# VH-VL binders against Protein phosphatase PHLPP-like protein (phlp-2): the designs that were tried, part 1

Every score and structure here is a prediction.

Target 1, 227 residues: Protein phosphatase PHLPP-like protein (phlp-2), of Caenorhabditis elegans (q09564r761to987)
Amino acid sequence: QIGVSGSRGMKNKQCIRQVRVENTFGFIDGGSNSYMSSSICRFMTSYLKENVSMDIRSILLRCHCELGEEGERLGASVMIIRVHEKRLEIASTGTMSAAIARNQKLKMIINGRYEIDDDEYSRIREAHGFVDEENRINGVIGSSRQIGHFSTFPVVLPTHSYRNIQLNEQIEGLIVGNNMIWNMLSIDDLNSTFHNNRSPIVVAKKIQDQLQSYDYGGNSNILVLRR
Structure headers, positions and changes below count from the first letter of each chain, unless a header shows other numbers; antibody chains aren't numbered by Kabat.
F, E and O are the ipSAE of ESMFold2-Fast, ESMFold2 and OpenDDE, as the mean of both directions, binder to target and target to binder. V2 is 0.75 times the mean of E and O plus 0.25 times the DockQ between their complexes.
[cut] marks letters that were taken out.
The coordinates of atoms that the task and the answers printed are left out; those that the model quotes come from them. Centres of patches stay.

## First folded at step 5 (VH-VL)

Design c4
Fold by ESMFold2, look of step 5:
Parts: structure tokens; C-alpha cells; sequence
Structure c4 (fold): chain C 227 residues (1-227), chain A 122 residues (1-122), chain B 107 residues (1-107)
């Protein structure tokens, strides 16, 4: 079962979008650029319909390659999730995070809240990029691993993280969302919301409502999968 | 401390089913924290993962063996078992059982049994 | 399936020397790589998981590095007990596959 909640907040256009084709889910965060998120959403939907069994890692790379002219200066965070009978695949680049609920606990398994380690800092420096005081790449980019930003190559790379997770009886579900959800709400609060409500739709709506109670005006999208 | 011990016949005739049991001591197989695997190693060769079983009975098998392999668990005896049907000489190997901590794919086989040689010979 | 290739097949060194063992994957396995040591007549022993994390009780002379498709196990100063066969294993996707092994022999 699936629960989805999203909001434009105070913006005219939605910059965070979701896609679903059969057992595959896509999450696209274009930052402040609604055309990036919309373009990737359309491409991913079409590509998945024609290639439903394609490796999600290949789909993610294809999203990067198909950005066109806008991809020179702009980028996006993308997470693709495929739900199988006994396992769950996640491929992600950028600032989206995912947490698994198991045995009454919620644990983040994809962390989109990048803090650049020494090796990545060295890589960026050798590529003639820089990292500012807020861990932004070249002063503006929120992740060193994100699709697009072709003009920065090889500073920002579309390299992804990947998880192949066995679905046993203790796995209760999954929460996915953009970075703001995880910045504004604690893992304990999210765990409580997940476990106090049976409907994934209700869980997603309550998380969205909690964001709005903090007067959050940006885009947000929340996916809740429940076993 | 947790220990694993394989047991079963050392000699199996071609076309028969080999059956092995792994006994877990010093810990509980009923814990939801672990997956229980079988791995084999032909004499003088490398290692091949056969599959895992969860205490609930849920399994995953190596596709190369899936049609011939079944695993089971007996929580009352703290044991899990492997059956390989229709064996040939190619199934001659040392068979290991091993424990795998469920940490969302980040870990490895941290406890192994001593291994038991199974020879397939007419 | 993901093929793991280890090199060299045999590494002849003396105690006190530095050993460098290579493991290559046929496709990206990220950091989901383990290293095991196996002595004759014994079960494998876990050395390294998640490419670089030492298992409990493993001496600091063992270190793992690499990501993606190329991985290295380093033994900074070989002890007599370190002469064994070493296997890498990818854990990125089923089936979990092992390399063919590198035998470290005393010269």
C-alpha cells in the first residue's frame, strides 16, 4: 500500500514530483526549477512504460543523459524505488532520503543530507571545484552527486547510491522524502507518526501537516509504502 | 558465544538428495536479526553461495541452483537445513553454514561452521 | 550475475612485507564488498565488510579500500599466521559471488 502527500507550499509551480509505473516509483526534486522536475518526470514515465524491467540504475543514468540544454547549468535529485515480491531496490542521487520501518524502529538507509567527507572534498578540489561553509558545491549546488550540472563536470557527478534490501516479515514499510522533511522532523517523530497510523495515506498527510505547522513554504513530497 | 555446526552424511550417490543440517548454539535462530546461509566449496576451488533462510522460513536461492535446492528451518531444535536434489559429481564440495546480520546489505558472513565434506560418488 | 576477479592468483612474500591484493567486479558493487581469510582445512574468517570496515577482532594491519569495481586488501606487515587464501565477495546483488582467491605464500 501507498500513501502520497505533496505541496507546492508558497511557490507557483511544483518542483518536486513523483512517478509510478507498475512496481517502480520515481521521486524528482528539481530544487527551485519546476521545468527540470517536470521534464524528468515526463521522460521517466515514458521510458519506464517502454522499459518496465530496465535496471533502475540505468534508468537513473538515462535521466541524466536526457536532460538536454537545461542540464548544462541545472540539476536534480532523483530517487528510483522498485518493489519486488521479496526485495526492494533503491537507486538515488542527490538530496532525497529514505528510511525503513522495521521492528517498531525507523532507520535511514539512504541519506540525502550530504556532509562531504575528506575523500569527496579531495575529489572536488582535484576537479577544480570548491565547497563553501554550508557544504554547497561551487557555492550553489546542494550535492556533489546529482544529475545534470554538465558544465561542472567532473565536479558534480551523477554517481548514485544503491540498496538491495531483503523484505522479511519484520519490514513494515518505507518513508521517502526530500531533504526538508528530514531537516525539520526527527527520526523519532517520523517513527511515531508511522507506527501510530495504519493507513500510509494518513501517515503521509500527517507528515505533510507537521511540515506546514512549522510554516514551511517550499515544495515537499512524501511517499509512504506499507506492508 | 554463537557457534554453528554442520552435520549430515559425507557420501551421497548420484541422483540422490544430499541433506545437511546446521545446528546453532549459544544464540537463537528465532532472532529476526539474522539470515542463515549455506555456502559450498569444491575441493581446491572457490566459494559459491547457495542461498539463505530466515527464521520464518522465507528463502532466497542462487539462481544456478534454485531448481534443485530447498532450505528449511526448525526453530524448536535451533537448526536450519539444506537439501540439494539430483546430485552429480559436480556437487562434491565442503558445505558451510554461515550467519549473516541483517543490516540492509552492509554486512557479511561473520560466523561460519567448520564445514562438512560431501562426496557424490557411485 | 556479478563476476569477481582476484589478482594475483598467488602472492609470494616474506614475513614483515606489505601485501596488496586486488579484487575487481564486473559491474558496480558500490561499497558492498567483503574480504575473508581461509587457512587450509578451516572455514573462511571475515576480515573486512563494507569495503573498508574491519570485523570485530581483526588486527589493524588488515585494511580494505576501494569502491565501485576496484578493491584492495592490504596487509601492512605480514605475520606468519597471515599466509592463507583470501577471498573477496560482493554483496550488492544476489547471488552473492566470491572471487577466485589469492593465495599468500611464504617465500
Amino acid sequence: as target 1 above (227 residues)
Amino acid sequence: QVQLQESGPGLVKPSQTLSLTCTVSGGSISSGDYYWSWIRQPPGKGLEWIGYIYYSGSTEYNPSLKSRVTMSVDTSKNQFSLKVNSVTAADTAVYYCARDLYDYGDYAFDIWGQGTLVTVSS
Amino acid sequence: EIVMTQSPATLSLSPGERATLSCRASQDVYSYLAWYQQKPGQAPRLLIYDASDRATGIPARFSGSGSGTDFTLTISSLEPEDFAVYYCQQRSNWPYTFGGGTKAEIK
Scores: ipSAE 0.309, ipTM 0.745, lowest interface PAE 4.9, mean pLDDT 86
Fold by OpenDDE, look of step 7:
Structure c4 (fold): chain C 227 residues (1-227), chain A 122 residues (1-122), chain B 107 residues (1-107)
Amino acid sequence: as target 1 above (227 residues)
Amino acid sequence: QVQLQESGPGLVKPSQTLSLTCTVSGGSISSGDYYWSWIRQPPGKGLEWIGYIYYSGSTEYNPSLKSRVTMSVDTSKNQFSLKVNSVTAADTAVYYCARDLYDYGDYAFDIWGQGTLVTVSS
Amino acid sequence: EIVMTQSPATLSLSPGERATLSCRASQDVYSYLAWYQQKPGQAPRLLIYDASDRATGIPARFSGSGSGTDFTLTISSLEPEDFAVYYCQQRSNWPYTFGGGTKAEIK
């Protein structure tokens, strides 16, 4: 039902972490900061245990609000997934993406690789931020939608995407991963890997192996949910 | 074009079971993109979602009615049905069947039947 | 369940005037909001989904705005056929709930 795989990369830092509390999954990408991911994971774990029925969107916002001083200059991408009997909820901010498998086909439902459109660009500029030639916010931040980065307010905001997906027999599973998963692997490749392997553990591992085969030596993390 | 039509008795006695059928024409009920729903509207009042059924038979009901509601689907007839048990005067309403278009977050009742009035009276 | 409150209950206007209808949610429903129009003796008709997207065939004079808890349906210039009851519906949390409706009537 659940498969997880990842790599700490060449620097051997765990900047991408996962949390699981009952039917709720957390996915945290602290970028290049392992402390940030650890801190958020610790908080989220505790908070989820104490607030099992809380809306995941609220939980995501709570993660933002509870970052403390470390959130002044640091931030993270956070995705929360809650699996109900007949529904799947996802709340996400940042650079992580999720694809649902339906009828032997993967479909992106959360795209953390969004291009800054005119509206977002205008918003950033109005907030006295800028986007550099590498699409970094203020030259250093990977996304304008993240938790943390309080010092940049309101340039970086914890703006989230939310999906409430009704589960049916056509839905086969879900793949979640940090941005490099989706940058390095095509949706068709991922689709093939997902549907040619029954075990989500095997799927996750194969995705990781594929990344390595493309000489990716960075940090990566994959979550696969399968019925 | 897809059309929905409700059918069933317009009068039901208290404590009996209300039964309605929605017939879908112009398209197949066996589509994964739609959740076939029932909505009711008491006279002069607002709308209440009753529940939905998927073509596979999967259902979800409004918690307020869950204990009394049963839905079914017949793909061979291109129909889905509603049953409400132990009816009272409070169940008097125009009952609508509707197609709930669902596309990973973009969804609404985009096609409705004409509605059928069901009166609960002794 | 989420309670949807619409205001005003009745809106009396003349053809050609701008209509502004309000819908408030008891909690954050983000953009998961739909608007429906219902004329007497007819089934509701979908106008707006996802708070601001017009359904197919809906005239441009209809527009939806808002997010979170406060939403607005605007009819830029009322046509005679626009006098009806309008319902909002949140589609964020089960069960999906409707507002009590706003009746737009001819002044």
Scores: ipSAE 0.088, ipTM 0.716, lowest interface PAE 3.7, mean pLDDT 91

## First folded at step 8 (VH-VL)

Design e5 (from d3 with light chain Y96F)
Fold by ESMFold2, look of step 10:
Structure e5 (fold): chain C 227 residues (1-227), chain A 122 residues (1-122), chain B 107 residues (1-107)
Amino acid sequence: as target 1 above (227 residues)
Amino acid sequence: QVQLQESGPGLVKPSQTLSLTCTVSGGSISSGDYYWSWIRQPPGKGLEWIGYIYYSGSTEYNPSLKSRVTMSVDTSKNQFSLKVNSVTAADTAVYYCARDYYDYGDYAFDIWGQGTLVTVSS
Amino acid sequence: EIVMTQSPATLSLSPGERATLSCRASQDVYSYLAWYQQKPGQAPRLLIYDASDRATGIPARFSGSGSGTDFTLTISSLEPEDFAVYYCQQRSNWPFTFGGGTKAEIK
């Protein structure tokens, strides 16, 4: 069972978009660029319909390779989730996070609140990039791992995170969302909401309501999967 | 103290079926926290994962062996078993059973049996 | 199938020396990499999981590093009991393949 909630917030355009084709879900965060998110959404939808069994990691890379001229200066965060009978796959690059629920606990398994550790800092410096006090790359880019940003190569790379999660009887579900959800709400708050509500639709809407109580005015998008 | 112990015949003739049982002691095979695997090692060579079974009976097998392998679990005896059909000399190996502690699929084999040598010879 | 390649095949060192063992995957296995130690006549013992996390009871001289396709096991100061065969294993997808092993021998 699936619960989805999304909001433009106070912005005029939705820059975070979703795709569903068969058992595959895509989440695209274009930052402040609605064209980027809608373009990737259209490509991913069309590509999946014609290539339903293709590896989600290959699809993610194709989203990077198929960006046009806008991809020179702009980028996007992409997360692709494929639900199988016995397993769950997630491939992600950028700023979205995913947490899995098991044994009444949520655990973040993909962390889009990317912190630049010493190794990544060294890599960026060797590539002749810089990281400012706000962890922005070259003063403006919020993630060192994201699709697009071709002009920065090899500073920003489309390298992805991947999880192949074996589904067993103890796994209760999954929460996915853009980085502001995880910045504004604690894992404990999300855990409480997930476990106090049976319906994934209700869970997703309550998370959205919690964001509004913190006066978050930006785009948001939430996916809840529940067994 | 969880312990695993392999049992079965040490000698099997070619084209017969190799059957092994792993007995779990000091813990329950019915735990949702673990997958139960078989791994083999030909004498003087490396390790090959054969497959796993979950206590519910769900399995995954190495494609190289999938056509010849079955695994089963008997929760009442706290055991899981391996059957390899149509064996040849290439199936001669030390066979290990192992526990895979589940941590969203990214852990490893934390407890191993002592291993049992199975020789396939005419 | 993901092929795991270990180097060197044999590492000849003295107690007290630093050992560096390499493991390379034929495709991206992210952080889903384990290291095992096997002494003659014994079952393998888990040392490292998730590329860099020490298993319970493993001494601090063992450390793992790397991600993607290139991984390293480091033993900061070899003890006599550390002379054994070391295997890496990828765990990103089935089949969970092992490397060919690196044998650490006394020089």
Scores: ipSAE 0.144, ipTM 0.687, lowest interface PAE 6.0, mean pLDDT 85
Fold by OpenDDE, look of step 10:
Structure e5 (fold): chain C 227 residues (1-227), chain A 122 residues (1-122), chain B 107 residues (1-107)
Amino acid sequence: as target 1 above (227 residues)
Amino acid sequence: QVQLQESGPGLVKPSQTLSLTCTVSGGSISSGDYYWSWIRQPPGKGLEWIGYIYYSGSTEYNPSLKSRVTMSVDTSKNQFSLKVNSVTAADTAVYYCARDYYDYGDYAFDIWGQGTLVTVSS
Amino acid sequence: EIVMTQSPATLSLSPGERATLSCRASQDVYSYLAWYQQKPGQAPRLLIYDASDRATGIPARFSGSGSGTDFTLTISSLEPEDFAVYYCQQRSNWPFTFGGGTKAEIK
C-alpha cells in the first residue's frame, strides 16, 4: 500500500517531485529550483520505463550524467527506491531521508541530514570549497553530496548511500521525505503517526498536516509504503 | 549463550538425499532478528552459502543449488533442517549451520555450529 | 554472481608483524562485506562486518577498511593465534559469495 503527500506550501514552485514506475519510486529534491526537479523527474520517468531492470544505483548516476549544461550550476538530491518481493533497495544522494518501520519502531536507514565530519570538511577544503555558518557548501549548496553542480567539481560529488534490506514479516513499512520532514518532526512523532494509522495515505496526510501545524511554509514531499 | 549444533549421517550414497538438522540452544529460533543459514566447505576448499530460512518458514537458496535444496524449520524443537537431493561426490563437505545476524541490511554470520562432515560415496 | 578475489593466497609473516589482506569484488558491493577467520578444524569466526565494524569480542588489532570493490583486513601486530585462513564475503547481492581465502602462516 502506498501513500503520498506533497505541498508547495507558500512557495510559487514545486521543487520536490516523485516518480513511480512499477515497483520503483523516485524522489527528487531540487532545493529551490523547480526546473531541475522537473527535468530530472521527466528524465527518470522515461528512463525507468525503458530500463525497468537496471540497477537503481546506475540509474542515479545516469541522472547525474544526463543533466547536461543545466547541471553546471544546478543540482538536486535524488532517492530511488525499488521494492522486491523479498528485499528493498534504496539509493540516495543528497538531503532526503528514509526510515523503516519494524516491530512498532522506526529506524533511520538513510540519513540525508549529513553532518560534515572532519574528513569531508578536509575534502571540501582541499577541493577549494568552503562551508558557511549555515552548513551550506560555497554558501549556496545544501549538500556536498548531490547530483549536478558540475562547476564546483570536485567540491560537490554525486556520492550516494545504498541500502539492501531483506524483507521479513516484521517489517511494516517505510517513510521517505525531504529533509524538512525530519527536521520538523521527531522520529518518535513519525513513529506514532505511522503506527496509529492503518492507511499509508492517512499517514502521509497527517505528516503533511503536522508540518503545516508547525508553521512550515516550504516545499514538502512524503512517501509512505505500508505492508 | 546461543549455540548451534549440526546432526545427521556422515555418509550418504550417490543420488540419495543428504539430510542434516541444526539444533539451536541458549535462545529461541523464533526470533525476527536472525536468518538461519547453511554453509558448506569441501575439504581443503572455500566456503559456499547454501541458503537460509526464517523462523516463519521463508527461504532463499543459492541459485547454484536451488533445484536440489530444501530447508525447513521446526520451532517446537528449536531446529532447522537442510535437505540436498541427488547428491554426488561434489557434495562432500563440512556442513555448517549458522545464525545470520540481521540489522536492517547490515548483517553477517555471527554464530556457527562446529560443522559436520558429510561424505558422498558408494 | 559477484566474484570475490582475495590476495595474496598465502601470507608468510612473523609474530609482531603487520598483516595486510586484500579482497576485491567484481562489482561494487559498497560496505556490505564481512571478514571471517578460520583455524584448522574449526568453524569460521566473524571478525568484521559492514566492511569496518568489529564483531563482539574481536581484538582491536583487527581492522577492516574499504568500500566499493576494494577491501582490506589489517592485523596491526600478529599474535601466534592469528595464523589462520581469512575469508571475505560480500553481502550486497544474492547469492552472497565468499573469497577464496588468504592463509596467514608463520614464517
Scores: ipSAE 0.147, ipTM 0.743, lowest interface PAE 2.9, mean pLDDT 92

Design e6
Fold by ESMFold2, look of step 8:
Structure e6 (fold): chain C 227 residues (1-227), chain A 123 residues (1-123), chain B 107 residues (1-107)
Amino acid sequence: as target 1 above (227 residues)
Amino acid sequence: QVQLQESGPGLVKPSQTLSLTCTVSGGSISSGDYYWSWIRQPPGKGLEWIGYIYYSGSTEYNPSLKSRVTMSVDTSKNQFSLKVNSVTAADTAVYYCARDYYDYGSYDAFDIWGQGTLVTVSS
Amino acid sequence: EIVMTQSPATLSLSPGERATLSCRASQDVYSYLAWYQQKPGQAPRLLIYDASDRATGIPARFSGSGSGTDFTLTISSLEPEDFAVYYCQQRSNWPYTFGGGTKAEIK
């Protein structure tokens, strides 16, 4: 079972979008730019329909390569999830996070909020980039690993993280969302919402309502899978 | 503390079924925190993962062996087992059982191994 | 299937020397790599998981490094008990696969 909830909040355009083709889910966060999210969404949908079995890591890199001229200045966070009978694949670059519910607890599996470590700082500086006091790359970019931003190469790279997660009988489900959900709501609150509600649609809606009750006005997008 | 011990025949004839049992002591096989695996090593050669079983009975096998292997678990005896059908001389190996702490797959490793048991396939 | 290649096949060294063992993957395995030590007639023993994290009870002279496709196990100063065969294993994708091993022999 799948539950999805999304909101523009106080914005006129949706800059966070999702795609589903068969067992594959895509989540795209264009930041403040709806062109990035819509362009990637259209490409990913079309490409997946023609290439249902293509490796999700290859699809993610292809999204980077197909950005055209706008990819010089702009970028996006992309997460692709493929659900198999006994395993779950996640490929991600950027700022989206995922948590798995198992044995009455949530655990963050992909952390899009991760701060830049010492090795990555060194890499960025050797590439003649800089990280400001707010952990932004060249003063504006929120992740050193994201698609697009061709003009910064090799400061921002489209390299991805990847997880191939074994699904055992203790696994109850998955929550995916943009970083504001994880910034505003504690893992304990999310865990309670997940386990106190049987329907993944209700879980997704309640998480979104909780985010909105904290006066968050930006885009949000939540996927909940439940066994 | 937790220990694994393989048991079974040391000699198996070609075309027969190799059957091994791993007994877990000092801990419970019913824990959801672990997968239970079989790995084999032909004499003087490297290691080959055969497959794993979860305490629920759920299994996954190496594709190279999948058509010939089955695994089972007996939680009341704190044991899990391996069967390899239609063995040949190529199945001669030391067979190990091992515990794999489950942290969603990729960060895991085989943290406890049995002593190993040599199975020779010969007439 | 991901192929793991270890080099050298045999490493002939004396106690006190530094040992460097290489493991290369046929495709990106990220940090999902373990190292095992195996002495004759014994089962393998976990040394390193997640490329660089020492397992409980493993001496500090063992260290792992690398990511992606290239990984290294370093033994900073060999002790007599360190002469054994060492295996790497990738855990990025199923099936899990081991390298062919590096035998550390006393000179």
Scores: ipSAE 0.403, ipTM 0.780, lowest interface PAE 4.0, mean pLDDT 86
Fold by OpenDDE, look of step 11:
Parts: C-alpha cells; structure tokens; sequence
Structure e6 (fold): chain C 227 residues (1-227), chain A 123 residues (1-123), chain B 107 residues (1-107)
C-alpha cells in the first residue's frame, strides 16, 4: 500500500517531485528550483519506462549525466526506490532521508542530514569550495552530494548511498521524505504516526499536517509504503 | 562470543544427498541482523557462496546450485542446515557455515566462520 | 554473475616488505567489496569490508582501497603470520562471487 502527500507550503512553486513507474519510485528535490525538479522528473519517467530493469544506481547517475546545460548552475537531490517481492532497493544522493519500520520501530536507513566531517570538508576545500556557517556549499548549495552543479566540479559530486534490504515479516513499511520533514519531526513522532495508523495515505497526510503545525512553510513531499 | 560449528557425514556417495548442520553457540540464531550462510571450497580451489537463510526461514540460493540446494533453520536448536541433492565429485569440498552481518543494506561480509567440514563424494 | 580477477596469483615477498594485491571486477561493484585472509587448514577471516573498512581486530598494516572495478589490498609491512591466501569478494550483485585468490608466500 502506498501513501503520498506533498505541499508547496508558502512557496509559489513545487520544487520536490515524485516519479512512479511500475515498482520504481523517484524523489527529486530541486531545492528552490522547480525547473530542475521538473526536468529531472520528466527524464527519469521516460528513462525508467524504457529501462525498467536497469540498476537504480545507474539510473541515478544517468540523471546526473543528462542534465545538460541546466546542470551547470543547478542541481538536485535524487532518491530512487525499487520495491521487489523480497527486497527493497534505495539509491540516494543529497538531502532526502528514508526510514524503515521494523518491529514497531523506525530506523533511519538513508540519512540526508549527514554532517560534513573533516574528510569531506578537506575534500571541498581542496576543490576550492567552502562551507558557510549554515553548512551550505559555496554559500548556496544545500549538499556537497547531489546531481548537477557541474560548474562546481569537483566540489559537488553525485555521490550516492545504496541500500538493498531483504524484506522479511518484521518489515512493516517505509517512510521517505525531504530533509525538513526529519528536521521538524522526531523519529519517535514519526514512529507513533506510522504505527497508530493503518493507512499509508493517512500516515502521509498526518505527517504533512504535523509539519504545518510547526509552521513549516516550505515544500514537503512524503512517501509511505506499508505492507 | 558467537561460534559456528559444522557437522555431518564426511563421505557421501554419488547421486545421494549431502546433509550438513551448523550449530550456533554463544548467541541466538533468532536475530534480524544476520543471514546465516553456507560457503564451500573445493580442494585447492576458491570459494563459492551457496546461499543464506534468515532465522524466519527466508532463503536465497546461488543460481548455480538452486535446483539442488535446500536450507532450513531450527531456532529451537539454534541450528541451520544445508542439503545438496544428487551430488557428484564436483561437490567435494570443505563446507563452511558463516554469519553474514547485515545492517539494512550495509553488508559487512562474513564476520564469523565455522572451522569447516570436508565432504568427499566418492563411491 | 560478476567475475572477480585477482592478481598476481602468487606474491613472493620477505617479512617487512610492502605487499600490494589487486582485485578486478568484471563490472562496477561500487564499494561493495570484502577481503578475506585464509591460512592453511583454517577458515577464511574477514579483513576488509566496504572496500576500505577494517574488520574488528584487524591490524592497521592492512588497508583496502578502490571503487568501481579496481581494488587493492595493501599490507604496509609483512609480518610472518601474514603469509597466506587472500580472497576478494564482491557483494554488489547476487550471487556474491569471490576472486581466485592471491597467495602471499615467503621469498
């Protein structure tokens, strides 16, 4: 079962988009750029339809390579989820996060809120980039790991995380969302919402409502998968 | 500390079924963090992954052996077992059971092994 | 299946020398690679996982590097107990496959 919820918040454009092609789901967060998210969404949709069995990690990289001139100054966080009968695959770059529900608990499996450690900082500096006091790359980019931003190469790289999770009877579901969801809501709150509601649609909507209750005015996008 | 120990006949005749059991001690097999695996090594050759079983009974087998391999788990005995049907000389090998550490997509490989048991297929 | 090729087949060195072992995958396995050490009559022992992370209890003289298709296990200074066979294993795609092994022997 699938539940989806999204909101523009107080923004005039939606910068976070979803793709669905058969058993594959895509999340694209263009930050503050709706064109980028739209462009990637269109590409990914078409590409997935033609390459349904392709490795999702390769698809993510293909999204990066196909950005064209727009990718010079723009970028995006991308997460791809493929659901099989016995396993779940996730490939992710950027700031989106995912948590799996297992044995009545949520566990973060993809964390887009990674801290820039000393090694990454050194890498960025060596590449003649900088991290500002708000942890933005070159003062404007949300993550050093995302697709696009070719002009900053090699400051920003499409480095991705990959998960291949065996689906057993203890797995109850999955929550995916942009980073602000996880910043505004605690894992415990999300856990409660997930397990107190059977419908993934209701779960997704309640998460959205909770964000609004905390006066979050940005874009949000939530995917809930439930067994 | 967790230990694994293989047991079973060291000699099997051609066309018969090879049967081995791995006994886990020092810890419970009923953990969601591990996939219990079988690996074999023919004399003087490399390693081949046979498959794994989860404590709940979920299995995955190497495609090269899938048609002949069956794994089972007995949580009450803290054991898991391997059966290989219709064996030939090619199935002569040291068979290892191993623990495969799994953390939601992060595979830390086989971190604990049994000592291995030689199984010879001969008439 | 992914084919793993290790080189050289045999590496003859003296204690104290640096050992460099290579492992190549027939396709991109990203960082999903493990290294094992096997001594005669013993089960393999995990050395490295995720291409570069040392397993618990493994001495610092062992290090793994590489990504994609080319990987390296380095022993900075060989100890007498390090002479053994070393195997790489890709863990990217099922079935997981091992290399043919590199035997490190005393010169």
Amino acid sequence: as target 1 above (227 residues)
Amino acid sequence: QVQLQESGPGLVKPSQTLSLTCTVSGGSISSGDYYWSWIRQPPGKGLEWIGYIYYSGSTEYNPSLKSRVTMSVDTSKNQFSLKVNSVTAADTAVYYCARDYYDYGSYDAFDIWGQGTLVTVSS
Amino acid sequence: EIVMTQSPATLSLSPGERATLSCRASQDVYSYLAWYQQKPGQAPRLLIYDASDRATGIPARFSGSGSGTDFTLTISSLEPEDFAVYYCQQRSNWPYTFGGGTKAEIK
Scores: ipSAE 0.176, ipTM 0.749, lowest interface PAE 2.8, mean pLDDT 91

## First folded at step 13 (VH-VL; from e6 with heavy chain S106N)

Design k4
Fold by ESMFold2, look of step 15:
Structure k4 (fold): chain C 227 residues (1-227), chain A 123 residues (1-123), chain B 107 residues (1-107)
Amino acid sequence: as target 1 above (227 residues)
Amino acid sequence: QVQLQESGPGLVKPSQTLSLTCTVSGGSISSGDYYWSWIRQPPGKGLEWIGYIYYSGSTEYNPSLKSRVTMSVDTSKNQFSLKVNSVTAADTAVYYCARDYYDYGNYDAFDIWGQGTLVTVSS
Amino acid sequence: EIVMTQSPATLSLSPGERATLSCRASQDVYSYLAWYQQKPGQAPRLLIYDASDRATGIPARFSGSGSGTDFTLTISSLEPEDFAVYYCQQRSNWPYTFGGGTKAEIK
């Protein structure tokens, strides 16, 4: 079972989009750029329909390579999830996070929170970029690992996190969301919501309602998978 | 703390069934974080993974052996077992049981091994 | 089946020397690689998991590196107890497969 929920919040357009083709799910966060998210969504949908078995890491890289001229100065966060009978694959670049539910407990498995550690600072400076006091790369870019931003190469890289998770009977599901969900809500709050509600649609909606109680006005998008 | 111990016959005749049991002590076989594996090593040679069993009874077997192997688990005795049918001299090996720790690909390894038991297939 | 190739087959060194052991996979195994040490008459012992992380109780002189298809185990300064056979193992897909081993011998 799959439950999704999304909100435009206070914005005119949805900049976070979802794709599903058979067993493959895509999440695209264009930040404040709805054109970027919609463009990647169209490409990913079309490419997956003709290349359903393609490695999700290759699909992610292809999304990067096929951005065209818009990709020179713009970028996006992308997460692709493929569900197999006995395993789950996740490839992600950018600011989205995922947590797996197992043994009545959620555990973060992809952490896309906006944060630049000392090693990444060093890499960026060695690549002749800089990080400002607001942790933006070259003064404008919110993540050092995203698709796009070709003009900054090799400062911003499209390199991905990848997880290949073998499924057992104790894996109950997965929660995916943009970084603000994880910034505003604790893993314990999310765990309680997941395990106190059987419907993934209800779980997703309750998480979104919790964001509203914290007066969050931006885009949000939540996917909940239950076995 | 946690220990694994193999038991079974040391000599088996060709075409018969090899039967081994692994007893887990100092811990529970019913933990959802572990798979329980059998691995074998012919004398002087490398290691071959035979398969695993989960405490629920779910199994995966090495395709090279799948037609001849069966695993089972007895949670009340804290044991899991291996049967290899129709053995030949090629099945002569030290057989190890091992705990297969899985933490979403991070701690994915055989972290505890039994001491091994030599099984010789000879007429 | 993913084939794991280890080199060299035998490494003859003296205590105090640096050992470098190679493991290559026939296809991408990502970071799902483990290293084991096996002394004569004993079961294998886990040294490294996830390509580079030391198992509990493993001395800092053991280090792993690599990703994808090429992996290395390094022992920075060999001690007498380190002379053993070392196996790599891929864990990305079933069947889990081991390399043929590298034997570290006293010169």
Scores: ipSAE 0.007, ipTM 0.487, lowest interface PAE 12.3, mean pLDDT 82
Fold by OpenDDE, look of step 13:
Structure k4 (fold): chain C 227 residues (1-227), chain A 123 residues (1-123), chain B 107 residues (1-107)
Amino acid sequence: as target 1 above (227 residues)
Amino acid sequence: QVQLQESGPGLVKPSQTLSLTCTVSGGSISSGDYYWSWIRQPPGKGLEWIGYIYYSGSTEYNPSLKSRVTMSVDTSKNQFSLKVNSVTAADTAVYYCARDYYDYGNYDAFDIWGQGTLVTVSS
Amino acid sequence: EIVMTQSPATLSLSPGERATLSCRASQDVYSYLAWYQQKPGQAPRLLIYDASDRATGIPARFSGSGSGTDFTLTISSLEPEDFAVYYCQQRSNWPYTFGGGTKAEIK
């Protein structure tokens, strides 16, 4: 079962978009650029339809390669999820996060809010980039791991995280969302919402409502998978 | 510290079933963080993954052996077992049980191994 | 299945020398690669996971590098106890497959 929820908030533009092709789901967060998210969304949709069996990691990389001129100065966070009968695959780059529900508890498996460790910091510096006090790359980019931003190469790379999760009896579901969801809501709050509601649609809606209750006026996008 | 130990007959006749058991000590097998695995190594050859089992009973087998392999787990005895049916000389190998540390992609490797047990298929 | 090829098959070196072992995958396995050490009569021991992360208790002289299809295990200065067989394993796609191994032997 699947539940989705999204909101523009007080923004005029939709910068976070979803794709669904059969058992494959895509999330695109273009940050503040709606054109980027739209462009990637269109490409991913078409590409998935034509390449339904392709490795999702390869698809993610293909999105990076197909950005063209727009990718010189713009970038995006991308997460792709493929649901099999006995397996769940996730490929992600950027600031989006995912948590699985197991034995009545949520566990973060993809953390798009990762802290820049010493190795990554060194890598960025060696590439002649810098991290400012707000943890922005070169003072403007939200993550050193994104598709696009070709002009910063090799400061920003399309480095991805990959999970291949066997769906055993203890796995109850999955929550995916953009970074602000996880900034505003604790894992315990999300856990409570997930386990106190049967319908993933209701779970997604309640998460959205909770964001609004905190006066969040930005874009949000949520996917809930429930067994 | 967690230790694994293989046990079973060292000699099996062709067409019979190979049966091995791995006993886990120093820790519980009933953990969601591990897939309990079997790996084999023919004499003088490389390593081949056979499959693994979760404490709940969920299994995954190497496609090359799937039709002949069955794994089981006994949480009360802190053991998991391997059966290979219709064995031939090609199944002669040192068989290892191992712990596959599975943290949902954050960490994934065989981090603890048994000492291994030689099983010879011969008439 | 993904085929892993290790080279050289045998590496003859002296203690104190630098050892470089190669592992190649038949397709892109990204960074999902592990290295194991096996001494005669013993079970394999995990050295490196995720291509470059050292397992707990592994000396700093061991390092892994690479991504995609080409990977390298480096022993900066060989100790007598480092002479063994080394295996790489891809963990990108099931079934997980091992390389044929590289034997590091004393010259």
Scores: ipSAE 0.295, ipTM 0.783, lowest interface PAE 2.1, mean pLDDT 92

